# VH-VL binders against q39962: the designs that were tried, part 5

Target 1, 193 residues: q39962
Amino acid sequence: DPTDGFTEVPLTEDNFVIQKPYDKPLNDRYSYKNGIRRLWVYENDKPFKVGSPTRPRTEIRIKGHDYSSGVWQFEGQVHVPEGTSGVTVMQVFGAVNKATALQLRVYNGDLKSYKSNSVATDIYNKWLRVNVIHKVGKGEITVFINGQQKLVVNDDGPAEHYFKCGVYAAPDGSSNYMESRWKNIKLYKSDNK

## First folded at step 10 (VH-VL)

Design k1
Fold by OpenDDE, look of step 10:
Structure k1 (fold): chain C 193 residues (1-193), chain A 119 residues (1-119), chain B 108 residues (1-108)
Amino acid sequence: as target 1 above (193 residues)
Amino acid sequence: QVQLVQSGAEVKKPGASVKVSCKASGYTFTEYWYMAWVRQAPGQGLEWMGLIYPSSGSTWYAQKFQGRVTMTRDTSTSTVYMELSSLRSEDTAVYYCARGYYDEWMDYWGQGTLVTVSS
Amino acid sequence: EIVLTQSPDFQSVTPKEKVTITCQASQSIGDFLLWYQQKPDQSPKLLIKYAEESYRGVPSRFSGSGSGTDFTLTINSLEAEDAATYYCQQYDYYPDLTFGGGTKVEIK
């Protein structure tokens, strides 16, 4: 199991900060019921901040555990409804040459690293266990789906890092409606790996 | 390594214009970054002037400087420019460029450019 | 426009003592607050992001706290090298960014 050798980092609700279109109230793009966090956004929504060139998003920003060293792991179960496409559902923020070290995107039912490197196929309407391990010292990110290693990539250099999940419209276009659901979001840390 | 290298000190007369450059290196110039300009008058605090998105060339200026400041970029040289016109003595300051993530913090700063406006 | 008011403007502190600097926003800015350190003839250096997140390479004696309108930068056990001017900056109203007036910390 990808969590072997890791220690869970206790999270509280304060660690879950929602980023959403700047002109929408929270409940119009986010809900938390029965342990499930539902995040959605429309293609024509406003960006997170006024004047921002970024595309629409509704994302959970994990707060309080930003890192620039060590080995960190994000775990969560994600459900993407059919029809959601051209969207980032999980991010490792921070890189030297770009804003993110990793983006897991959904295109037509395929889960990919950005636009390449298929991680999983036929993912719609299913719960997937997602584990992302970031070994900062090695500059390496590993992605696990349902406990199986699917991808190993370079993190594009050391930076200030944190994890995000939800929906972030892809730069090359997206479906009009984008949604992801998350449950059992956890953080882990390892000092020996 | 990320570096922001600014042009040298300038001495200008009132009413003139000054154009300060900021050359970026060590990262992809047009990828998810903004470049902000911040100035500091002698013995005074930091003052935000505006920012430019190198990827698109879009700009956002502080209201105080609107109509008088122009920020541009040259993607071929990874350089950002800040031009301030109608200079007055109050514009005497060190001008800094600073890189930032979209919607986020500024992490790297240039060394600063002193602009002196005197008659 | 968001106005950030820092306090105090100046303080002289004995080494190893605790330093507290406050930054008050004219309206709530959540946790979108930065703290910078600027030494004479140097560019500002980022210390704290998101009000309480230490930037990489920043000594552990520096910490930030607060949310909404009231924020605090704390230097636990001041060292001589910490003599500098400290600034808060908000980025909640991005791309309109504003700085506090600064707090100069000198070693007594």
Scores: ipSAE 0.801, ipTM 0.925, lowest interface PAE 0.8, mean pLDDT 96
Fold by OpenDDE, last read:
Structure k1 (fold): chain C 193 residues (1-193), chain A 119 residues (1-119), chain B 108 residues (1-108)
Amino acid sequence: as target 1 above (193 residues)
Amino acid sequence: QVQLVQSGAEVKKPGASVKVSCKASGYTFTEYWYMAWVRQAPGQGLEWMGLIYPSSGSTWYAQKFQGRVTMTRDTSTSTVYMELSSLRSEDTAVYYCARGYYDEWMDYWGQGTLVTVSS
Amino acid sequence: EIVLTQSPDFQSVTPKEKVTITCQASQSIGDFLLWYQQKPDQSPKLLIKYAEESYRGVPSRFSGSGSGTDFTLTINSLEAEDAATYYCQQYDYYPDLTFGGGTKVEIK
């Protein structure tokens, strides 16, 4: 299991900060019910900040545990409803060459690293366990889906990092409606390299 | 390694214009970055002037400098330019370029360019 | 425009003493506050992001706290190398960025 050798970092609700269109109230793009966090956004929504060139998003930003060293792991179960496409559902923020070290995007039911590396197929309407391990010292990010290693990439560091998940419209276009659901979001640390 | 190298010191007369360059290297220039310009008068604090998005060339200027500042970029050379017109003695300052993440902080700064405006 | 007011403007501090610098925003900016360190003849360097998150490479003696309108930068046990001017900066109103007036810290 990807969590072997890791210690869970206790999270509270304060660690879950929602980034959403600047002109929408929280409950119009986010809900938390029965342990499930539902995040949605429309392609014509406003960006996170006024004047920002970014595309629309509704994302959970894990706060309070930003990192630039060590071994960190994000875990969560994600459900993407059919029809959601051209959207980032999870990311590791921070890199030298670009803003993120990793983005897991959904395109027509395929879960990919950005637009290239497929990590899962036929994902719609299913719960997937997502684990992302970031070994900062090695500059290495490993993606696990349902406990199976699917991808290893360089993090393009050094940089400051944190995890986000939800929906963030992809730069090349997206479905009009974008949604992801998350549950059992956890954070882990390890002293093992 | 990320580096921002700015052009050399300038001496200008009041009413003239100055164009400072900031050459970026060590990263993909046209990604999700902004390049901000911040100046600092001698013995004074930092003052944000505006920013440019190298990917699109879109700009966002501080109100104080609107109509007098022009920020541009050359993607072929990974260089950002800041031109300030109608120079006044009060514009005497060290001008910095700084890279930042969209919606986030500035992490790398140029070495600064001294612009002296004197009659 | 968001105005950030720093206090004090100047401090002369003995090594190993605690330094406290405050930054007050004219209105709430949540935790979208940065702290920079600028040494003489150098470019500013980022110390703290999101009010209390230390930037990479920053010594543990530096810490930030606060939210809303009142923020504090603390240097526990001042070192000689910490002589510098410190600035707060808000980015809640991104792309409109504003800096505080700065606080100069000198070593006695």
Scores: ipSAE 0.909, ipTM 0.953, lowest interface PAE 0.6, mean pLDDT 96
Fold by OpenDDE, last read:
Structure k1 (fold): chain C 193 residues (1-193), chain A 119 residues (1-119), chain B 108 residues (1-108)
Amino acid sequence: as target 1 above (193 residues)
Amino acid sequence: QVQLVQSGAEVKKPGASVKVSCKASGYTFTEYWYMAWVRQAPGQGLEWMGLIYPSSGSTWYAQKFQGRVTMTRDTSTSTVYMELSSLRSEDTAVYYCARGYYDEWMDYWGQGTLVTVSS
Amino acid sequence: EIVLTQSPDFQSVTPKEKVTITCQASQSIGDFLLWYQQKPDQSPKLLIKYAEESYRGVPSRFSGSGSGTDFTLTINSLEAEDAATYYCQQYDYYPDLTFGGGTKVEIK
């Protein structure tokens, strides 16, 4: 199991900060019911900040555990409804050459690293267990789906990092409606570094 | 490694214009970064002037400098420019470029460019 | 426009002593506050982000605290190399950014 050798970092609701269109109230793009966090956004929504050139998003930003060293792991179960496409559902923020070390995007039911490197297919309307391990010292990120290793990539250089999940419209276009649901979001840190 | 290398010192007369360059290297220039310009008069504090998004060329200027500052970029050379017109003695300062993540902090700075305005 | 007021403007401190610098915002900026260090003839360097998160490579003696309108930068046990001017900067109103007036710290 990808969590072997890791210790869970206790999270509270204060660690879950929602980033959403600046002109929408929280309950119009986010809900938390029965342990499920539902995040949605439309392609014509406003960006996170006024004047920002970014595409629309509704994302959970894990706060309070930003890192620049060590071995960290994100775990969560994600459900993407059919029709959601051209959207980032999970990312590792921070890199040298680019703004992120990893983005897991959904395109027509395929879960990919950015635009390539498929990690799962036919994902719609299913709960998937997602584990992302970042070994900062090695500059290495490993992605697990349902406990199986699917991808190993370089993190693209030393930076400040944190995890996000939800929906973030892809640069080249997206479906009008974008949604992802998450449950059992956890953060781990390795004692074996 | 990421580097921001600015053009050399300038001496200008009042009423003239100055154009400072900032050449970026060590990363993908047209990724989701902004380039901010910050100046510092002798013995004074830091003052934000504005920023440009190299990917699109879109700009955002501080109110104080609107109508007098122009920020541009050349993607073929990974260079950002800041032009300040109608120069005054009060514009004498070291001008810095700095790279930042969209919506977030600045992580790398240029070495600064001294601009002296005197009659 | 968000105005950041730093205090004090200047202080002379003996090595190993504690240094405290404050930054007050004209209105709430949450935790979107940065601290920079600038040494003579050098570019500013980022020390703290999100009011209390240390940037990579920053010595543990530097710490930030606060939220809303009142923020503090603390240097626990000043070192000679810490002689510099320190600036706070808000990015809550991104892309409108604003700096404090700065606090110069000299070694006594």
Scores: ipSAE 0.873, ipTM 0.940, lowest interface PAE 0.7, mean pLDDT 96
Fold by OpenDDE, fold request of step 11:
Structure k1 (fold): chain C 193 residues (1-193), chain A 119 residues (1-119), chain B 108 residues (1-108)
Amino acid sequence: as target 1 above (193 residues)
Amino acid sequence: QVQLVQSGAEVKKPGASVKVSCKASGYTFTEYWYMAWVRQAPGQGLEWMGLIYPSSGSTWYAQKFQGRVTMTRDTSTSTVYMELSSLRSEDTAVYYCARGYYDEWMDYWGQGTLVTVSS
Amino acid sequence: EIVLTQSPDFQSVTPKEKVTITCQASQSIGDFLLWYQQKPDQSPKLLIKYAEESYRGVPSRFSGSGSGTDFTLTINSLEAEDAATYYCQQYDYYPDLTFGGGTKVEIK
């Protein structure tokens, strides 16, 4: 199991900060019911901040555990409804050459690292267990889907990092409606360097 | 490694214009970055002037400098420019360029460019 | 425009003493607050992001706290090398950014 050798970092609701269109109330783009966090956004929504050139998003930003060293792991179960495409559902923020070390995007039912490196196919309407391990010292990120290793990539560091999940419209275009559901979001840290 | 190298010191007369350059290297210039300009008068604090998005060339200026500042970029040389017109003695300052993540912090700064405005 | 007011403007501190610098925002900026260190004839250096998150390479003696309108930068044991001017900066109203007036810390 990808969590072997890791210690769970206790999270509270204060660690779950929602980033959403600046002109929409929270409940119009986010809900938390029965342990499920539902995040949605529309292609024509406003960005996170006024004047920002970024595309629309509704994302959970894991707060309070930003990191620039060590071995960290994000875990969560994600459900992407059919029709959601051209959207980032999980990311590791921070890199040297780009804004992120990793983005898991959905394109027509395929879960990919950015626009390439498929990590899962036919994902719609299913719950997938997502584990992302970031070994900062090694500059390595590993993606697990349902407990199986699917991808190993360079983090393009060094940088400051934190995890996000939800929906973030991809640069090259997206479906009009974008949604992801998450449950059992956890953060881990390894005792190893 | 990331580096921001600015042009050399300038001496200008009141009413003139100055154009300071900031050459970026060590990263993908046209990624999700902004380049901010921040100045500092002698013995004074930091003052944000505005920013430019190298990817698009879009700019966002502080209201104080609207109509007097122009920020541009040359993607072929990974260089950002800041031009300030109608210079006054109060514009005497060290001008810094600084790279930042979209919506986030500035992590790398240029070495600064002293602009002196005097008769 | 968000106005950030720092205090004090200046303080002379004996090595190993605790240094406290405050930054007050004219309105709530959540935790979108940065702290910079600037030494003479140098560019500013980022110390703290999101009010309380230490930036890469920053010594553990530096810490930030606060949210909303009131923020604090603390140096729990001042070192000689910490002589500098410290600035807070908000980015809640990105892309409109504003800095505090700065706090100069000298070694007594």
Scores: ipSAE 0.842, ipTM 0.933, lowest interface PAE 0.7, mean pLDDT 96

Design k1
Fold by OpenDDE, fold request of step 11:
Structure k1 (fold): chain C 193 residues (1-193), chain A 119 residues (1-119), chain B 108 residues (1-108)
Amino acid sequence: as target 1 above (193 residues)
Amino acid sequence: QVQLVQSGAEVKKPGASVKVSCKASGYTFTEYWYMAWVRQAPGQGLEWMGLIYPSSGSTWYAQKFQGRVTMTRDTSTSTVYMELSSLRSEDTAVYYCARGYYDEWMDYWGQGTLVTVSS
Amino acid sequence: EIVLTQSPDFQSVTPKEKVTITCQASQSIGDFLLWYQQKPDQSPKLLIKYAEESYRGVPSRFSGSGSGTDFTLTINSLEAEDAATYYCQQYDYYPDLTFGGGTKVEIK
């Protein structure tokens, strides 16, 4: 299991900060019911901040555990409904040559690292266990789906990092409506480097 | 390594214009960054002037400098420019460029450029 | 425009003593607050982001706290090398950014 050798980092609700279109109330793009966090956004929604050049988003920003060293792991179960496409559902923020070290995007039912490196297919309407291990010292990110290693990539560091999940419209190819649901979001840390 | 290298010190007369450059290296210039300009008068605090998005060239200026500041970029040389016109003695300051992630913090700063405005 | 008021403007502190600097916002800015350190003849360096998150490379003696309108930068045990001016900066109203007036910390 990808969590072997890791210690869970206790999270509270304060660690889950929602980033959403600046002109929408929270409940118009986010809900938390029965342990499930539902995040949605429309292609024509406003960005996170006024004047921001970024695409629309409704994302959970994991707060309180930003990192620039060590071995960290994000775990969560994600459900992407049919029709959601051209959207980032999970990311590792921070890199040298781009804003993120990793983005897991959905395109037509495929889960990919950005636009390449498929990590899962036919993902719609099912729960997937996502584990992302970031070994900062090695500059290495490993993606696990349902406990199986699917991808190993360089983190394009050094940088300051944190995890996000939800929906962030891709640069192109986005469906009008984009949604992801998350449950059992956890953070882990390893004593190893 | 990310570096921001600014142009050298300037001495100007009141009413003149000054154009300070900030050359970026060590990262992809047009990807998900803004470049802010912040100045600091002698013995005073930091003052935000505005920012530019190198990817698009779009700018945001502080109200105080609206109509008097122009920020531009040259993607071919990974350089950002800040031009301040109608200079006054109060514009005497060290001017900094600083890189930041979209919607986020500024992490790298230039070394600063002293602009002196005097009769 | 959001105004950030820092306090105090100046303080002289004995090494190993605790230093506390406050930053008050004219209105709520959530946790979109940065702290910078600037030494003489140097560019500012980022210390704290999101009010409480230490930036990489920042010594553990530095910490930030607060949310909404009231924020605090703490140096747990002042070192000689910590002599500098410290600034808070908000980015809640990004892309409109504003700085506090600064707090100069000198060593006794």
Scores: ipSAE 0.894, ipTM 0.948, lowest interface PAE 0.6, mean pLDDT 96
Fold by ESMFold2, last read:
Structure k1 (fold): chain C 193 residues (1-193), chain A 119 residues (1-119), chain B 108 residues (1-108)
Amino acid sequence: as target 1 above (193 residues)
Amino acid sequence: QVQLVQSGAEVKKPGASVKVSCKASGYTFTEYWYMAWVRQAPGQGLEWMGLIYPSSGSTWYAQKFQGRVTMTRDTSTSTVYMELSSLRSEDTAVYYCARGYYDEWMDYWGQGTLVTVSS
Amino acid sequence: EIVLTQSPDFQSVTPKEKVTITCQASQSIGDFLLWYQQKPDQSPKLLIKYAEESYRGVPSRFSGSGSGTDFTLTINSLEAEDAATYYCQQYDYYPDLTFGGGTKVEIK
């Protein structure tokens, strides 16, 4: 199991900060009911900050556990409804040549690293367990789906990092409506290098 | 490795203009990053001047500098320029460039360029 | 424009003592506050981001706290190399990323 050898980092609601279109009240794009966080945007929504050239997002920014060293793991279960495409659902922020070390994007029911490396197919309308291990000292990120290793990529570091999940419209090809649902979001740390 | 290398010190007379360069290397100059300009007069604090998005060339200037500052870039040389016109003695300062993530902090700074305005 | 008011302008502090520097925003900026250290003849160095998150390589004696309009930088036990000027900067009202006026800290 990808969590073997890791220690859970406790999270409370204070760790779950929502970034959303700047002109929308929180509950117009986010809900948390029965242990499930629902996050959505429309393609024509405003960016997170006024004047920003970025695309629309509704994302959990995990607060309090930014990192630049060590071995860290994100875990969560994600559900993407059919019709959602051209969207990032999970990311590791921070890189040298670009803004992120990893983006997991949904294109037509397939989960990919950016537009290239496939990690899962036929993902619509079911829960997937996602684990992402970042070995900062080796510059490596490993992606697991349902406990199975699917991908190892370079992190393009060194940088300051934090985890995000939700929806962030891809640069091109976004559906009009984009949604993800998340539950059991956890963070882990290891002393192993 | 990310580097921001600025042009050398300049001495100008009141009423003149100055153009400071900031050459970027070690990263993707277009996309993801803004370039900011910050100045500091001798013995004084840091002052935000504005920024440019190298991807589009779009700029945002602090109100104090509207009409006097122009920021441009050359994507073929990965260089940003800041030009300040109608110089006066209070414009004597060290001028810094710094890159930042969209919506986030600045992570690398240039070495600074001293501009002295002397009659 | 967001005005950031730092206090105090100047502190002379005995080594090993606690230093507290405040930054007050004219309107809420959420958690989008940075703290910098600047030593003579150097570019500013980022210490704290997102109000409370330490930047890489920053000693644990530095910490940030606050949210909204009221923010604090704390140095728990001042060391000689901490003599510097400290600045806050907001980055919520992008792209108008204003600085506070600075706080100079000297060893007594």
Scores: ipSAE 0.785, ipTM 0.910, lowest interface PAE 1.3, mean pLDDT 94
Fold by ESMFold2, last read:
Structure k1 (fold): chain C 193 residues (1-193), chain A 119 residues (1-119), chain B 108 residues (1-108)
Amino acid sequence: as target 1 above (193 residues)
Amino acid sequence: QVQLVQSGAEVKKPGASVKVSCKASGYTFTEYWYMAWVRQAPGQGLEWMGLIYPSSGSTWYAQKFQGRVTMTRDTSTSTVYMELSSLRSEDTAVYYCARGYYDEWMDYWGQGTLVTVSS
Amino acid sequence: EIVLTQSPDFQSVTPKEKVTITCQASQSIGDFLLWYQQKPDQSPKLLIKYAEESYRGVPSRFSGSGSGTDFTLTINSLEAEDAATYYCQQYDYYPDLTFGGGTKVEIK
């Protein structure tokens, strides 16, 4: 199991900071009911910050556990409704050449690393367990779906890192409406090399 | 290695203009990054001037400098420029460029360019 | 637009003692506050991002705290090399990513 050898890092609501279109009240793009966090945007929503050239997002920015070394793991369960496409649902922020070390995007029911490496197919309308392990010392990120290793990629460090999940419109090809639902979001840390 | 190398010191008279360059290397100049300009007069604090997005050339200027500052870029040389017009003695400062992630912090700074305005 | 007020303007501190610097924003900036260290004749160095997150390579004696309008930089045990001027900067509101006025920290 991908959590073998890891110690859970306790999280509270204070660790779940929502980034959203700057002109929308939180409840217009986010809800947390019965243990499920629902995050959504429209393709023509404003960016997170006034004047930013970035695409619209409603994302959890995990606060308090930024890292630049060690071995860290994100875990969560994600549900993507059919119709949502052209969107990042999980990312590892921080790189030297580009802004992120990893983006997991949904295109037409497939989960991919950016636009390229397939991670999972036929993902709509069901819950997937996602685990992402970042071994900073090795510059390596490993993605697991439902406990199975699906992808190993190199990061692009050294950089400051943090985890995000939710919806962030891709550069092109976004559906009008984009939504993801998340539950059981956890962080882990390890000394493993 | 990310590097931001600025042009050399300038001496100008009041009423003139100055154009400081900042040449970037070691990263994708036209994506993911803004370039900011920050100045510091002798014995004074840091002062935000504004930024440019090298991908589009779009700029954002601090109100104090609106109408006097122009920021441009040349993507073929990975260089941004900051031009300040109608110079006064109080514009004497070290001018820094710095790159930053969209919506986030600045992670690399240029070495600074001293601009001296005297009659 | 957003004014950051730092306090104090100066402090002279015995080595190994605690240094506390505050930064107050004229309106809420969430967690979008940076702390910099600047030594004479050098460009600023980032110490703290996102109000409380240490930047890489920064000694553990430096810490940040706060959210909204009230922020603090703490140096828990001042070392000689920490003599410098410290600045806060907000990065919530574009295009005016303003700095605080600075706090000069001297040994003794």
Scores: ipSAE 0.760, ipTM 0.899, lowest interface PAE 1.4, mean pLDDT 93
Fold by ESMFold2, fold request of step 11:
Structure k1 (fold): chain C 193 residues (1-193), chain A 119 residues (1-119), chain B 108 residues (1-108)
Amino acid sequence: as target 1 above (193 residues)
Amino acid sequence: QVQLVQSGAEVKKPGASVKVSCKASGYTFTEYWYMAWVRQAPGQGLEWMGLIYPSSGSTWYAQKFQGRVTMTRDTSTSTVYMELSSLRSEDTAVYYCARGYYDEWMDYWGQGTLVTVSS
Amino acid sequence: EIVLTQSPDFQSVTPKEKVTITCQASQSIGDFLLWYQQKPDQSPKLLIKYAEESYRGVPSRFSGSGSGTDFTLTINSLEAEDAATYYCQQYDYYPDLTFGGGTKVEIK
C-alpha cells in the first residue's frame, strides 16, 4: 500500500483553505456535507485574485505544511461527474520552469498528467483513491490510483511546495461547468529522512 | 539555473529618464511568471514599483509611479525593461527585478542596478 | 492603497532574547503576507511566506503568525547573525504589493 512506511500528519479544518473566484462567497462554489467536499467553478468565473491572469479555480490549498525537503504524501478520494473536462483536480505546487510540479487533469473522462501521460481512463461518476508521493531529495513524484502505481515524473525543482485539490480550469478546452468531489483527504510524511 | 541579469549602473541628471534592463534565462519566460520591479534608496526601505506579465505585456504600476514608469518586454530576448522618467535626486536607488509566480511570492531576484541622479 | 505599518522602527536586543516585530495592514489581506530579512549591503532574503510558512533554509527560531490585518514575526532566541532590517510585504491586493517601512534589529 502506498501509505506503508508513512506517518499521518494530523489535519483540522484550519488546514483546508478554499481558494475561489474573488467575487463569490464561499457557499457559491464550495460545500462540505456528509464528509464530502464539493468544489465547482464556471469557465467564465473570475480568477482567485483581482487582476490575476490565471484561470478560474475553486481549490483546497492545504495550509501549514508547505515543504521543500523530505518525503511527503497526499491521499484523497475523488469523484468527477460526467460533463466536467479540461480541468485540473489535483496539484503539487512549485517548480522552476512551471508553476507546478504535478497537475492531474481530467479530459473527456481520462485522468492525465497535464495533457500528456494517461493515469486512468473512464473515471467519470465513480470514486478513485489517489495517492501522490513526493520524494523531494530525488526530485521524484509518484502517482497511485486505487493503490496501483501509474506514473513517475520529475518534479522540476528545487522549489517550495504545497498540495491542492479541487477544480482549476485548464488553459484550453474547459467545459462550461467543472466540478470535483473529494473525501478522506489526508497528508503523510515518511518515517525516514 | 534561473538567472536575472540587470544592466549596469547609471548616472543621470535631474529631469532625464533611465531605462534598466533585466534579462531572464533558465526558465520559460512567457508563461507562469510575472516580473516585478522594486527599488531601495540609500539607507531606506524597500519600495514596490509594479510588475509586468511577459506573456501578454500587461502591466500594473504602483500609484506613486503612475505616469512616470513604463515597463516593457521583448519575448525574443527574454528581457524586461523598466523606464523611469522625470528623474529627481530622490530617485537615486538600487533598482531590482524579481520574478514571481502568478498570485504568489517572488523566488529569484536580479543583482540590482544603481541609478544615481546628480547634477 | 494598502499601507503596511511595522512596529517598532528599531529594536536593540541582547542575545538569546525574543524579538517580536508587528505588521498591520490597512485592509484585510488574508494570509498573503511575506517577511524578509535584509543585512547591510545585501539583497533581501525571504524568511516567511503565507504569513506563517517558513521558507527553505530559514532557521527554526524564525516564525510568523497572524491573519487578516495583524501579523507578527518572532525570533525566539536572537543570534548575533540575526542583526538586520526586517520587512513585511503583502501579496493579496495585486495592483500594489506594498512593503512595510522596516524594523531594524541590533544586538545590544
Scores: ipSAE 0.762, ipTM 0.897, lowest interface PAE 1.3, mean pLDDT 93

